# VH-VL binders against q9syd8, part 9

Target 1, 210 residues: q9syd8
Amino acid sequence: MSSIVEHVVLFKLNDDDVDSGKINSMVNGINELVNLDQVLHLYCGSIHRLITTTASDFTHVLHSRYRSKEDLNAYAIHPDHVRVVKESESIREDIMAVDWIAEQAPEALAPPLGSIGKITLLKLKENVMEEAKLEIMEVMKEKFEGIDQITVGENFSPGRSKDFSIGSISYFRDLGEIEAVDDQMKLQNDKIRDYVDDTIVVEFNVPSSS
Below, E stands for the ipSAE of ESMFold2; O stands for the ipSAE of OpenDDE; V2 stands for 0.75 times the mean of E and O plus 0.25 times the DockQ between their complexes.

## First folded at step 9 (VH-VL; framework fv_rocatinlimab)

Design g4 (at its last look DockQ between E and O 0.85; V2 from the best seeds 0.00; counts 0 for: pae E 2.5 > 2)
Fold by OpenDDE, look of step 9:
Structure g4 (fold): chain C 210 residues (1-210), chain A 124 residues (1-124), chain B 107 residues (1-107)
Amino acid sequence: as target 1 above (210 residues)
Amino acid sequence: QITLKESGPTLVKPKQTLTLTCTFSGFSLSTSGVGVGWIRQPPGKALEWLARIYWDDDKLYSPSLKSRLTITKDTSKNQVVLTMTNMDPVDTATYYCAHRTYYEGSGTYLFDYWGQGTLVTVSS
Amino acid sequence: EIVLTQSPGTLSLSPGERATLSCRASQSVSSSYLAWYQQKPGQAPRLLIYGASSRATGIPDRFSGSGSGTDFTLTISRLEPEDFAVYYCQQYGRSPTFGGGTKVEIK
């Protein structure tokens, strides 16, 4: 299958002093971007679970897919996208983005309805060799039982990634499936522990209906 | 190729209203993601952000000076106007207008091009 | 309002030396929203760094930015004569605010 571009954005919206309506409007606005021609898939929603050592308390996640870097770039400068970014200024406290090429597109470009998305971002230690990076990605791309789809890649947008250089996204059928492979994932993490400085893990629910 | 130039009075009396015009070229305020902001700097002191306006006429003001500031745009003339009421000697400063645009690398908007600034002195 | 405090107020160094400038925020600021400017006498500020660590177009490699949370740093690895100027940090997540500036002067 053809390669695709994975685009992951984590951002923090201040909900303490902001009307929930504003947040909802923002999220809806972002999700409307799925209608752009450049976008193969796009979903934005609340983070269900955030596991991190030093990163900000992100509240929302965006995952989108594109056929090419060119399409991603076109998306980035599209008026609708630019507008959404502008509108979020008043309530956005933090943001980061990681982009990578998935060498093989998943069977379905859109994740299953009702599934659980899991994003893993790795900040590597200094002086990690290229060979080690490849090894890390090979370890991370293991498809456990219960995973509907998984992609892994190296970030090609360092300017926004807060030094996180490896990204993966997987979709599980349900939370139970995630729990079922917890030990395996721990073992997986142990394999790459020596190379990793920081990790961000995000879980989010894909709606059961559009 | 982007240029900005501030114009207006260089001398204002206390309690009067300052009106400054930013005339720019190389970009248009009809372009999505484009804005213009104003920043001032008292002599020998730090920079202070005043206001900004975007292509869609969205405006934002410094919280401390909001009641005194008005920013408007004339897209057809490539101009942005800032008015500041009830001027005081403490408002003596070089006033800059600056181009503001979305930077994909930062995920937000930045002031990347600045005018030369115009010194406004408030004095009796 | 987020207050940015820069230190030192003045940094006296010789060409070729390393300059380290500090910007401390009164509250946590996303690294994505931290910028540095250079201003020479009689000139408008010039954008140096954005996103805390990204160099603006045309900015030499000797300029670097780092930091997170409340502590940010601009480093000039090897001062050139043209680098003697005032440097300002700025946060631009919402309402932009500037630090008080650090003057890098020739010893």
Scores: ipSAE 0.366, ipTM 0.782, lowest interface PAE 2.1, mean pLDDT 92
Fold by ESMFold2, look of step 9:
Structure g4 (fold): chain C 210 residues (1-210), chain A 124 residues (1-124), chain B 107 residues (1-107)
Amino acid sequence: as target 1 above (210 residues)
Amino acid sequence: QITLKESGPTLVKPKQTLTLTCTFSGFSLSTSGVGVGWIRQPPGKALEWLARIYWDDDKLYSPSLKSRLTITKDTSKNQVVLTMTNMDPVDTATYYCAHRTYYEGSGTYLFDYWGQGTLVTVSS
Amino acid sequence: EIVLTQSPGTLSLSPGERATLSCRASQSVSSSYLAWYQQKPGQAPRLLIYGASSRATGIPDRFSGSGSGTDFTLTISRLEPEDFAVYYCQQYGRSPTFGGGTKVEIK
C-alpha cells in the first residue's frame, strides 16, 4: 500500500477581453503539465456545480496527484508551471488551494473518462480538537455504493486554504451515481454539522474524449 | 543571498527625464520565475508601484504613469533600468527596486526582497 | 484601481502590548492576493504576511493576518522593541496597490 498527495485548486477566472482566449490558454497550459514526471494525475476544467456561501464564485478547478510532498514541490517550482502562473495573472480574480495526504492510494490514479468529480472542503469551527477532526474524516471516508473512489485528509498547506482544513475528493461514474447517494450524504453531513463553520462543494466533469 | 541596489541622480529638474538603474546579485533574470519591479515612496507618504519586468521580458506599468515609464533589463549585467519622463516636484520620492518571484506558498508572484532605495529630489 | 485605506494612521503602544492594524479595500480583494510589509526608519520594506494570513520566511509567529472581502487585519500579539515601525498592506493582483500605512510608535 502506498500514500499519495492530493492537490486541489479552485480558481475564479475572469477575462475582461472575452476574445483574448486567456482562460482557454491557462486551462490548456495547466492540463499540459500532466506530462511532467512528478505528476501522477492532473485535470483542470470548468466547475459544473458549486455549492458555497463564500463571497467568491469559483469557476474552474484543478485536481492533481503526486507520489510525495517533494514531487508536489517540484511541480510547483517547475519552469512550465511558473510560466502558466505568470501568463494567467491578469485573469485570476481569486484562488484557493487545499492539499492532503491520502494514506491509501486509489486503485486507479486517473479516474475513468466521463467521470464526475466531487470535492468537499470543510472549514471547522474555532478550536475543534484533533480527535474531532479524526472523527469527521472517518465519517467522510464512508464509501457508499456508487462512489468509484474517495480520499479524505487534513490540509497541510495553510497558505491558500482560506482556513478550510479538511478536504475530500470522490469520483462517480456519472450524475445518476451522485444522485443515488443524496440521502446518505445528507445523513453524513448531519453527523458532522456541529463541527463545521462553512462548506465548499464542487462538482466537475472529466471529459469523455480528448 | 539576494541583494538589490538602486543608483542614479539624486537631483533632477522639472520636465527632465529620470533614469534609475537597479543592480542586483543572488539571482538572474535568465531564470524562469523571476522579475524585478520598481516602487516609490514620497517623503511621509505611501508606497506606489511603478513597473515590473519578468525574465521573459514581460512588462507591466502602473496605469496612471504608463505614458511616462519605460522598463528594460540587461540580463548579462544583472541590471534593470527604469526611465521616467517629464519629472515634476510631486515625483520627489525614494525609489526602490525589488525582486519579484513566484512564491510557492502564495501560488503567485510577489515582492520579497527590496533594495535600500535612492532618494530623488525634483526641484520646484 | 483598488484603493487600500489603513487605520489607524498612528498607533501609540508600549512593548508587550497587542497591536491591531486595519486595511480596508475599495472593492473586494481576494485574500490570496493580500500582503503586509514592515518598514523601519531608513530601511527597505520587509515582507511579513502574504495570502492575508501566511507568514513569510523568517517572520515570528507573533505576527498574524486575517480577513477577507474588503476588511483585513494585521495583529502583533505582543510588541517587541523592534516592531515599532510603519506597516503597509498591499494587494498584488493585476496592478499592485499599497495602503497609506499605519505607524506603530513607542509611548
Scores: ipSAE 0.484, ipTM 0.756, lowest interface PAE 2.5, mean pLDDT 88
ESMFold2 (binder alone), look of step 9: mean pLDDT 89; pTM 0.897

## First folded at step 11 (VH-VL; framework fv_rocatinlimab)

Design m1 (at its last look DockQ between E and O 0.72; V2 from the best seeds 0.00; counts 0 for: pae O 2.6 > 2)
Fold by OpenDDE, look of step 11:
Structure m1 (fold): chain C 210 residues (1-210), chain A 124 residues (1-124), chain B 107 residues (1-107)
Amino acid sequence: as target 1 above (210 residues)
Amino acid sequence: QITLKESGPTLVKPKQTLTLTCTFSGFSLSTSGVGVGWIRQPPGKALEWLAVIYWDDDKLYSPSLKSRLTITKDTSKNQVVLTMTNMDPVDTATYYCAHRTYVYESGTYLFDYWGQGTLVTVSS
Amino acid sequence: EIVLTQSPGTLSLSPGERATLSCRASQSVSSSYLAWYQQKPGQAPRLLIYGASSRATGIPDRFSGSGSGTDFTLTISRLEPEDFAVYYCQQYGRSFTFGGGTKVEIK
């Protein structure tokens, strides 16, 4: 498989106003969607760390992978998916989604158990040229030591992305590896700073057992 | 082609119960992701959502009117019924039923098709 | 409860002119939850825009939606005679609340 579709969803639940049981039920319901034929990988859980300047205070994250846009679309209209969307509608305060094509699929479609996922979303400044976007993505594609897998791409679902146009997801085997590349990532951010209006960074833990 | 039509009394006395029926075609409430809702509009005023019912019999009500509202469905007849108790002249409005469906681009459900509405007047 | 405030209440314009309608939310609303409707006299509302910026099926490209957070805008680039109507914004989140509407009338 040469390419895959990355699907990232961030959503905010109000913990103060929502029953914890309902939240868990929703999250479990979402994670059950991994069993759908169209889904290569899917995980939904709480956000461990959120770094953002202007975006909502998201509490949960979903990452899933598909073979194609067609499979993503089939997933979207699947009865099980529309059910969990309906159920979540009553308890979520905010939501955004970013979809992109990864030109090269990771060796493993599922991240390692017990790993840490890191999502980076970029909102670019106005009038950024296409050539510059390509350069930005090339910079972001750099695989540092300790990164198990990384993908970067341009968002093809602008209706849900809150103007964020570039997405990246990487998985680290452990927390130590994230810390080890922190300085390198800062340097990377500096290289593209002039083009970026806003950034969302999300870290989340992948369970050690499925 | 999706169509919806509201039916029921056009005149109700104060304190009486209003019963409206939405009869629809072009879709089924047995289909996952499908719902039907009610929205009203007083003459010359804004729209107000009342209730929605889904294929799985899940129901949502306006918080301010919940105690007065009941929504039910008959899938076999392609009908949704709304009852509203203790009607008052302030409840005079055009009542609409609407089809509700999931849209991926929005990430939410939308009211995409509407009935023509029926004017209900509450008067002694 | 989220309150949507639309402005202006009435917009008087001539055919061919640009119309800009505002919808302000009392609190931040996801763009995914924001929709616009058109309503002509004696008719049911018609869905125009969903997800703040997506045109519904059959809606001309002269209609566009934009905005985020608490401020949303519906733009009609060049008014046609059939565009004179009342426009409502709605949030599709928890309460499905509507704005008060903006009437676009002929000058």
Scores: ipSAE 0.244, ipTM 0.731, lowest interface PAE 2.6, mean pLDDT 92
Fold by ESMFold2, look of step 11:
Structure m1 (fold): chain C 210 residues (1-210), chain A 124 residues (1-124), chain B 107 residues (1-107)
Amino acid sequence: as target 1 above (210 residues)
Amino acid sequence: QITLKESGPTLVKPKQTLTLTCTFSGFSLSTSGVGVGWIRQPPGKALEWLAVIYWDDDKLYSPSLKSRLTITKDTSKNQVVLTMTNMDPVDTATYYCAHRTYVYESGTYLFDYWGQGTLVTVSS
Amino acid sequence: EIVLTQSPGTLSLSPGERATLSCRASQSVSSSYLAWYQQKPGQAPRLLIYGASSRATGIPDRFSGSGSGTDFTLTISRLEPEDFAVYYCQQYGRSFTFGGGTKVEIK
């Protein structure tokens, strides 16, 4: 397949009853949705590291992949999904979502076990024009040594994005690889900072074994 | 189009049990992602949520009123029933039922359509 | 628990004027879980805005919402005759809390 839809959701989860198990139930319930026909890949888990100037302390991340916007919509309204949303309503303090089209799908839709996922979301300044958006995305697409895969795109779902309009996701073999690119990431940030009003960076671990 | 209508007594004596029925059309409470809730509004005061029941018979109640409330549904009649025990003059209010639905654009459930409400007065 | 305080209590304006309504929470509320309702005399509340800034189906673009944290605003850019009503904010999701309302009336 040549293109895919990337779906990223950030959750701020808080359970007043720490022993209720509702957070684990939500995470497990979401991860079971990988078995739906519409879903190419889906992972939900805790955030390892969050870097943001936003006041919200997101705790969990969902990343999933679909063949098309139609398949993403069918997932969203699927009876199993809407049940998970209902059952987890009491523990969700905050949510945001960013969706984009990756014009070339990665060779592996599911990242290798033990990988580190890194999501970068950008809120652009009000006067940023289309040519600058393209420049920003070209800068973000740069694949450094240590990055196993990366996709970047402009958000097409404004309702839950909190005005974040550009998203990317990359996967690294391990934490050492992500640390090895720190200087390169700083340079990347410097190239685009004049266009950017706010940034959210999320790092999360793909489990090493079943 | 979705419509809801509240029915029941307009006058109740203290200590009695109030039973209100919400009759609706334009949706089914057997459909996943759908619920019906009850909200009240004392004269000149803010709206106060009471209860909700979902298509899978899951129920939530206002914590402060939980011991007095029971919500049930009859999907074949398109009805939801709220029972509130031990009525007191402070419970005088307009009672609304409302459609609750999953909204994809918000990623959560909302009360989007409401009935016109029914005033219940609690007086001796 | 969360208390939503709306101000002003009453806003007297003429058609064509801009209305700005405030909703202040006693503690931080996610913008994803804040809604606004309109209630005309003798009628049921109607959902206007969800997620602090998203318009519900069929709501004209003269209605807009904004805010985060403890401070949220509903703006009606140009009042129409049908907009004179009481407006309520609501926190939803983890719990359900309504504000006391702001009445927008003809001056």
Scores: ipSAE 0.582, ipTM 0.797, lowest interface PAE 1.9, mean pLDDT 88
ESMFold2 (binder alone), look of step 11: mean pLDDT 89; pTM 0.894

Design m2 (at its last fold request DockQ between E and O 0.81; V2 from the best seeds 0.81)
Fold by ESMFold2, fold request of step 15:
Structure m2 (fold): chain C 210 residues (1-210), chain A 124 residues (1-124), chain B 107 residues (1-107)
Amino acid sequence: as target 1 above (210 residues)
Amino acid sequence: QITLKESGPTLVKPKQTLTLTCTFSGFSLSTSGVGVGWIRQPPGKALEWLAVIYWDDDKLYSPSLKSRLTITKDTSKNQVVLTMTNMDPVDTATYYCAHRTYYYESGTYLFDYWGQGTLVTVSS
Amino acid sequence: EIVLTQSPGTLSLSPGERATLSCRASQSVSSSYLAWYQQKPGQAPRLLIYGASSRATGIPDRFSGSGSGTDFTLTISRLEPEDFAVYYCQQYGRSFTFGGGTKVEIK
């Protein structure tokens, strides 16, 4: 068993010139970064559903995976990446990132084509102790029928996370699989809600073809 | 250690063209993720961004001043040049050049190191 | 378009005191694109804080930033003699807008 680094970025993209194609150019440019040696998996696309009580109206999501923090750093400063960031500055209205270590890498690092990704980010109340954080993450790791894979972890990048400190990513084959676990997910959320100050839930579609 | 220094005329007459040179050391403008920008500060007033040029020769200009500004670079000389046309007394300011770089910890570009500035007075 | 209004215009304080500087935006701005600069007399601006709350390289921990939406704060927990300067907030990313500044001066 080996560990991986999860990298999640949420973007609020806004292009005043709707004909410019800058949003598509950024999304395509980011997705081409999957070909970098450091990257085990990378997908950027529009958010299908955003559920939050206080967060910004994020429009796009990036999920990517790395062998180590060093590989994530090398990706971040890679010439191709920093060019995409520079070229898209004018449409990036808001951004946040959460990074964590998944102690056991999923069997498939790239989720099945056509699957649904679900990201959950938690901002904890100020006085939550380390023991409670471990309990929260143990609750979130529970894998129900219909969940293809899940990882959970504590954020190690505090400067970009807007105080969200725990993240998880799950993949489902389709929307029916998400609906099949709704009651169990609601019960899971109820177990931890007394510790939580704010939540962001993002659902996005993995394209069915390359 | 990153350093930048502005040079050029300190007095310019109205309607003339100002040309300022930024000479820098401690970094190269051939490095991906690096740029140099210009910012000015009229006496007693707020800072105002003017322009930036990046390692790949991409350029951005302040929208309100874009028609008056040209920024160019000479990577081999570690220099960036700003030209501003049709100077007016209201353009009297201290002009700074600044290092712009990608910060991994934020995922954004920032102006982090600035030159000492040069005062340009537009009169008579 | 976006206007950053800093208050107060001047803070008169003694060394050792806590300084609280405010930056209010005319529209909501992302905390990920808010910076603070320090400018000492006769010197260039120096980056203090980026991303609303992250300290730049070499900035001592007495400087902290916070805020979101339209309201952002720079706090200096215990003023040192070298901290008497003008402080500017800046929105960056899509555009570059600076606040008018807050001067922190010796009482």
Scores: ipSAE 0.725, ipTM 0.868, lowest interface PAE 1.3, mean pLDDT 90
Fold by OpenDDE, fold request of step 15:
Structure m2 (fold): chain C 210 residues (1-210), chain A 124 residues (1-124), chain B 107 residues (1-107)
Amino acid sequence: as target 1 above (210 residues)
Amino acid sequence: QITLKESGPTLVKPKQTLTLTCTFSGFSLSTSGVGVGWIRQPPGKALEWLAVIYWDDDKLYSPSLKSRLTITKDTSKNQVVLTMTNMDPVDTATYYCAHRTYYYESGTYLFDYWGQGTLVTVSS
Amino acid sequence: EIVLTQSPGTLSLSPGERATLSCRASQSVSSSYLAWYQQKPGQAPRLLIYGASSRATGIPDRFSGSGSGTDFTLTISRLEPEDFAVYYCQQYGRSFTFGGGTKVEIK
């Protein structure tokens, strides 16, 4: 299978001071970007669950897929994208992004409707060797039962990632499936614990219908 | 490649209106993701953002100075005009115009190129 | 409004020395929204660092930016004669505000 580029963005929006209508408008505007030719998949929505040690309290997540870095770059400077960025500037308090190449594209580029996305970002300790990074990613690539799809990769956008260097995204059928693999995930985390300085885990719901 | 130049009166009387023009080259305000802003700097002091105008004619103003500021563009002439009413000696400063554009690595817009600035003195 | 406080106000150093400049925000600022500018006497500000740690085009490696939350740092590893200038930090998360500047002067 052909490789794809995974693009993950976490936003912190000022929910307390901003009209919900404005937030919705922003989210809708972002989601409309799915119609761009460069975009294989795109979804933006509220974060359902955020687990982090030191990171900001992000409120929204964006996940999108591209055929190549070139397409991502084209997306980045696309008139519709830069417009949305400008429009959201007044309500956006914090932002980070992680980009990686998935060596194997999922069978379905669009996640299943009604599924739950889970993003894991790792900040590694200093002086972690390249061999260790590869091992970490291999550990993270394990596809547990209930996972519809999973990709893992090394971040190639360090300017945006707040020192997080490894990203993964998986989609589950439902929350129950996530819970079902909790012990396995803990074991997985234990395997890489010595290399990890910080972790961000985000869960979000994919709409049941477009 | 990108250049900006400020022009206008260098001396303004109190209560008068200042009109400054930014003439630029190397880019167009017809390009999505492009803006031009104004920043001022009193002598020996820090920088203060005033206003910005984008390709789609969207405008932002400093909250503290909004009532006094108007920014407009003439895309065909590669010009942006800033007007500031009710000038006071405290408004004496070097006024800069600057190019603003989206940077993927920052996830937002940046002032990346600046004009040389024009000193405007407000005095009786 | 986010207030950026730079320290020290003046830094006196000799060529070849390391310069460390601080920018503190009154509230948390995304690293993505923090920039540094260099301004030499009689010149316009020049973008130096953006996204807290990314060097602008043409900026030498001796310049580096770091930090997160409320604390950001600009480091000049080895001062060159042309580096003596005023440096400003700027945030663009909420409106656009600048720090008061740090003057790096020759000792």
Scores: ipSAE 0.899, ipTM 0.944, lowest interface PAE 0.5, mean pLDDT 95
ESMFold2, look of step 11: ipSAE 0.671; ipTM 0.845
ESMFold2 (binder alone), look of step 11: mean pLDDT 89; pTM 0.875
OpenDDE, look of step 11: ipSAE 0.788; ipTM 0.897
ESMFold2, look of step 12: ipSAE 0.605; ipTM 0.804
ESMFold2 (binder alone), look of step 12: mean pLDDT 89; pTM 0.882
OpenDDE, look of step 12: ipSAE 0.744; ipTM 0.882
ESMFold2, fold request of step 15: ipSAE 0.702, 0.666; ipTM 0.855, 0.837
ESMFold2 (binder alone), fold request of step 15: mean pLDDT 88, 88, 88; pTM 0.867, 0.871, 0.867
OpenDDE, fold request of step 15: ipSAE 0.896, 0.815; ipTM 0.943, 0.909

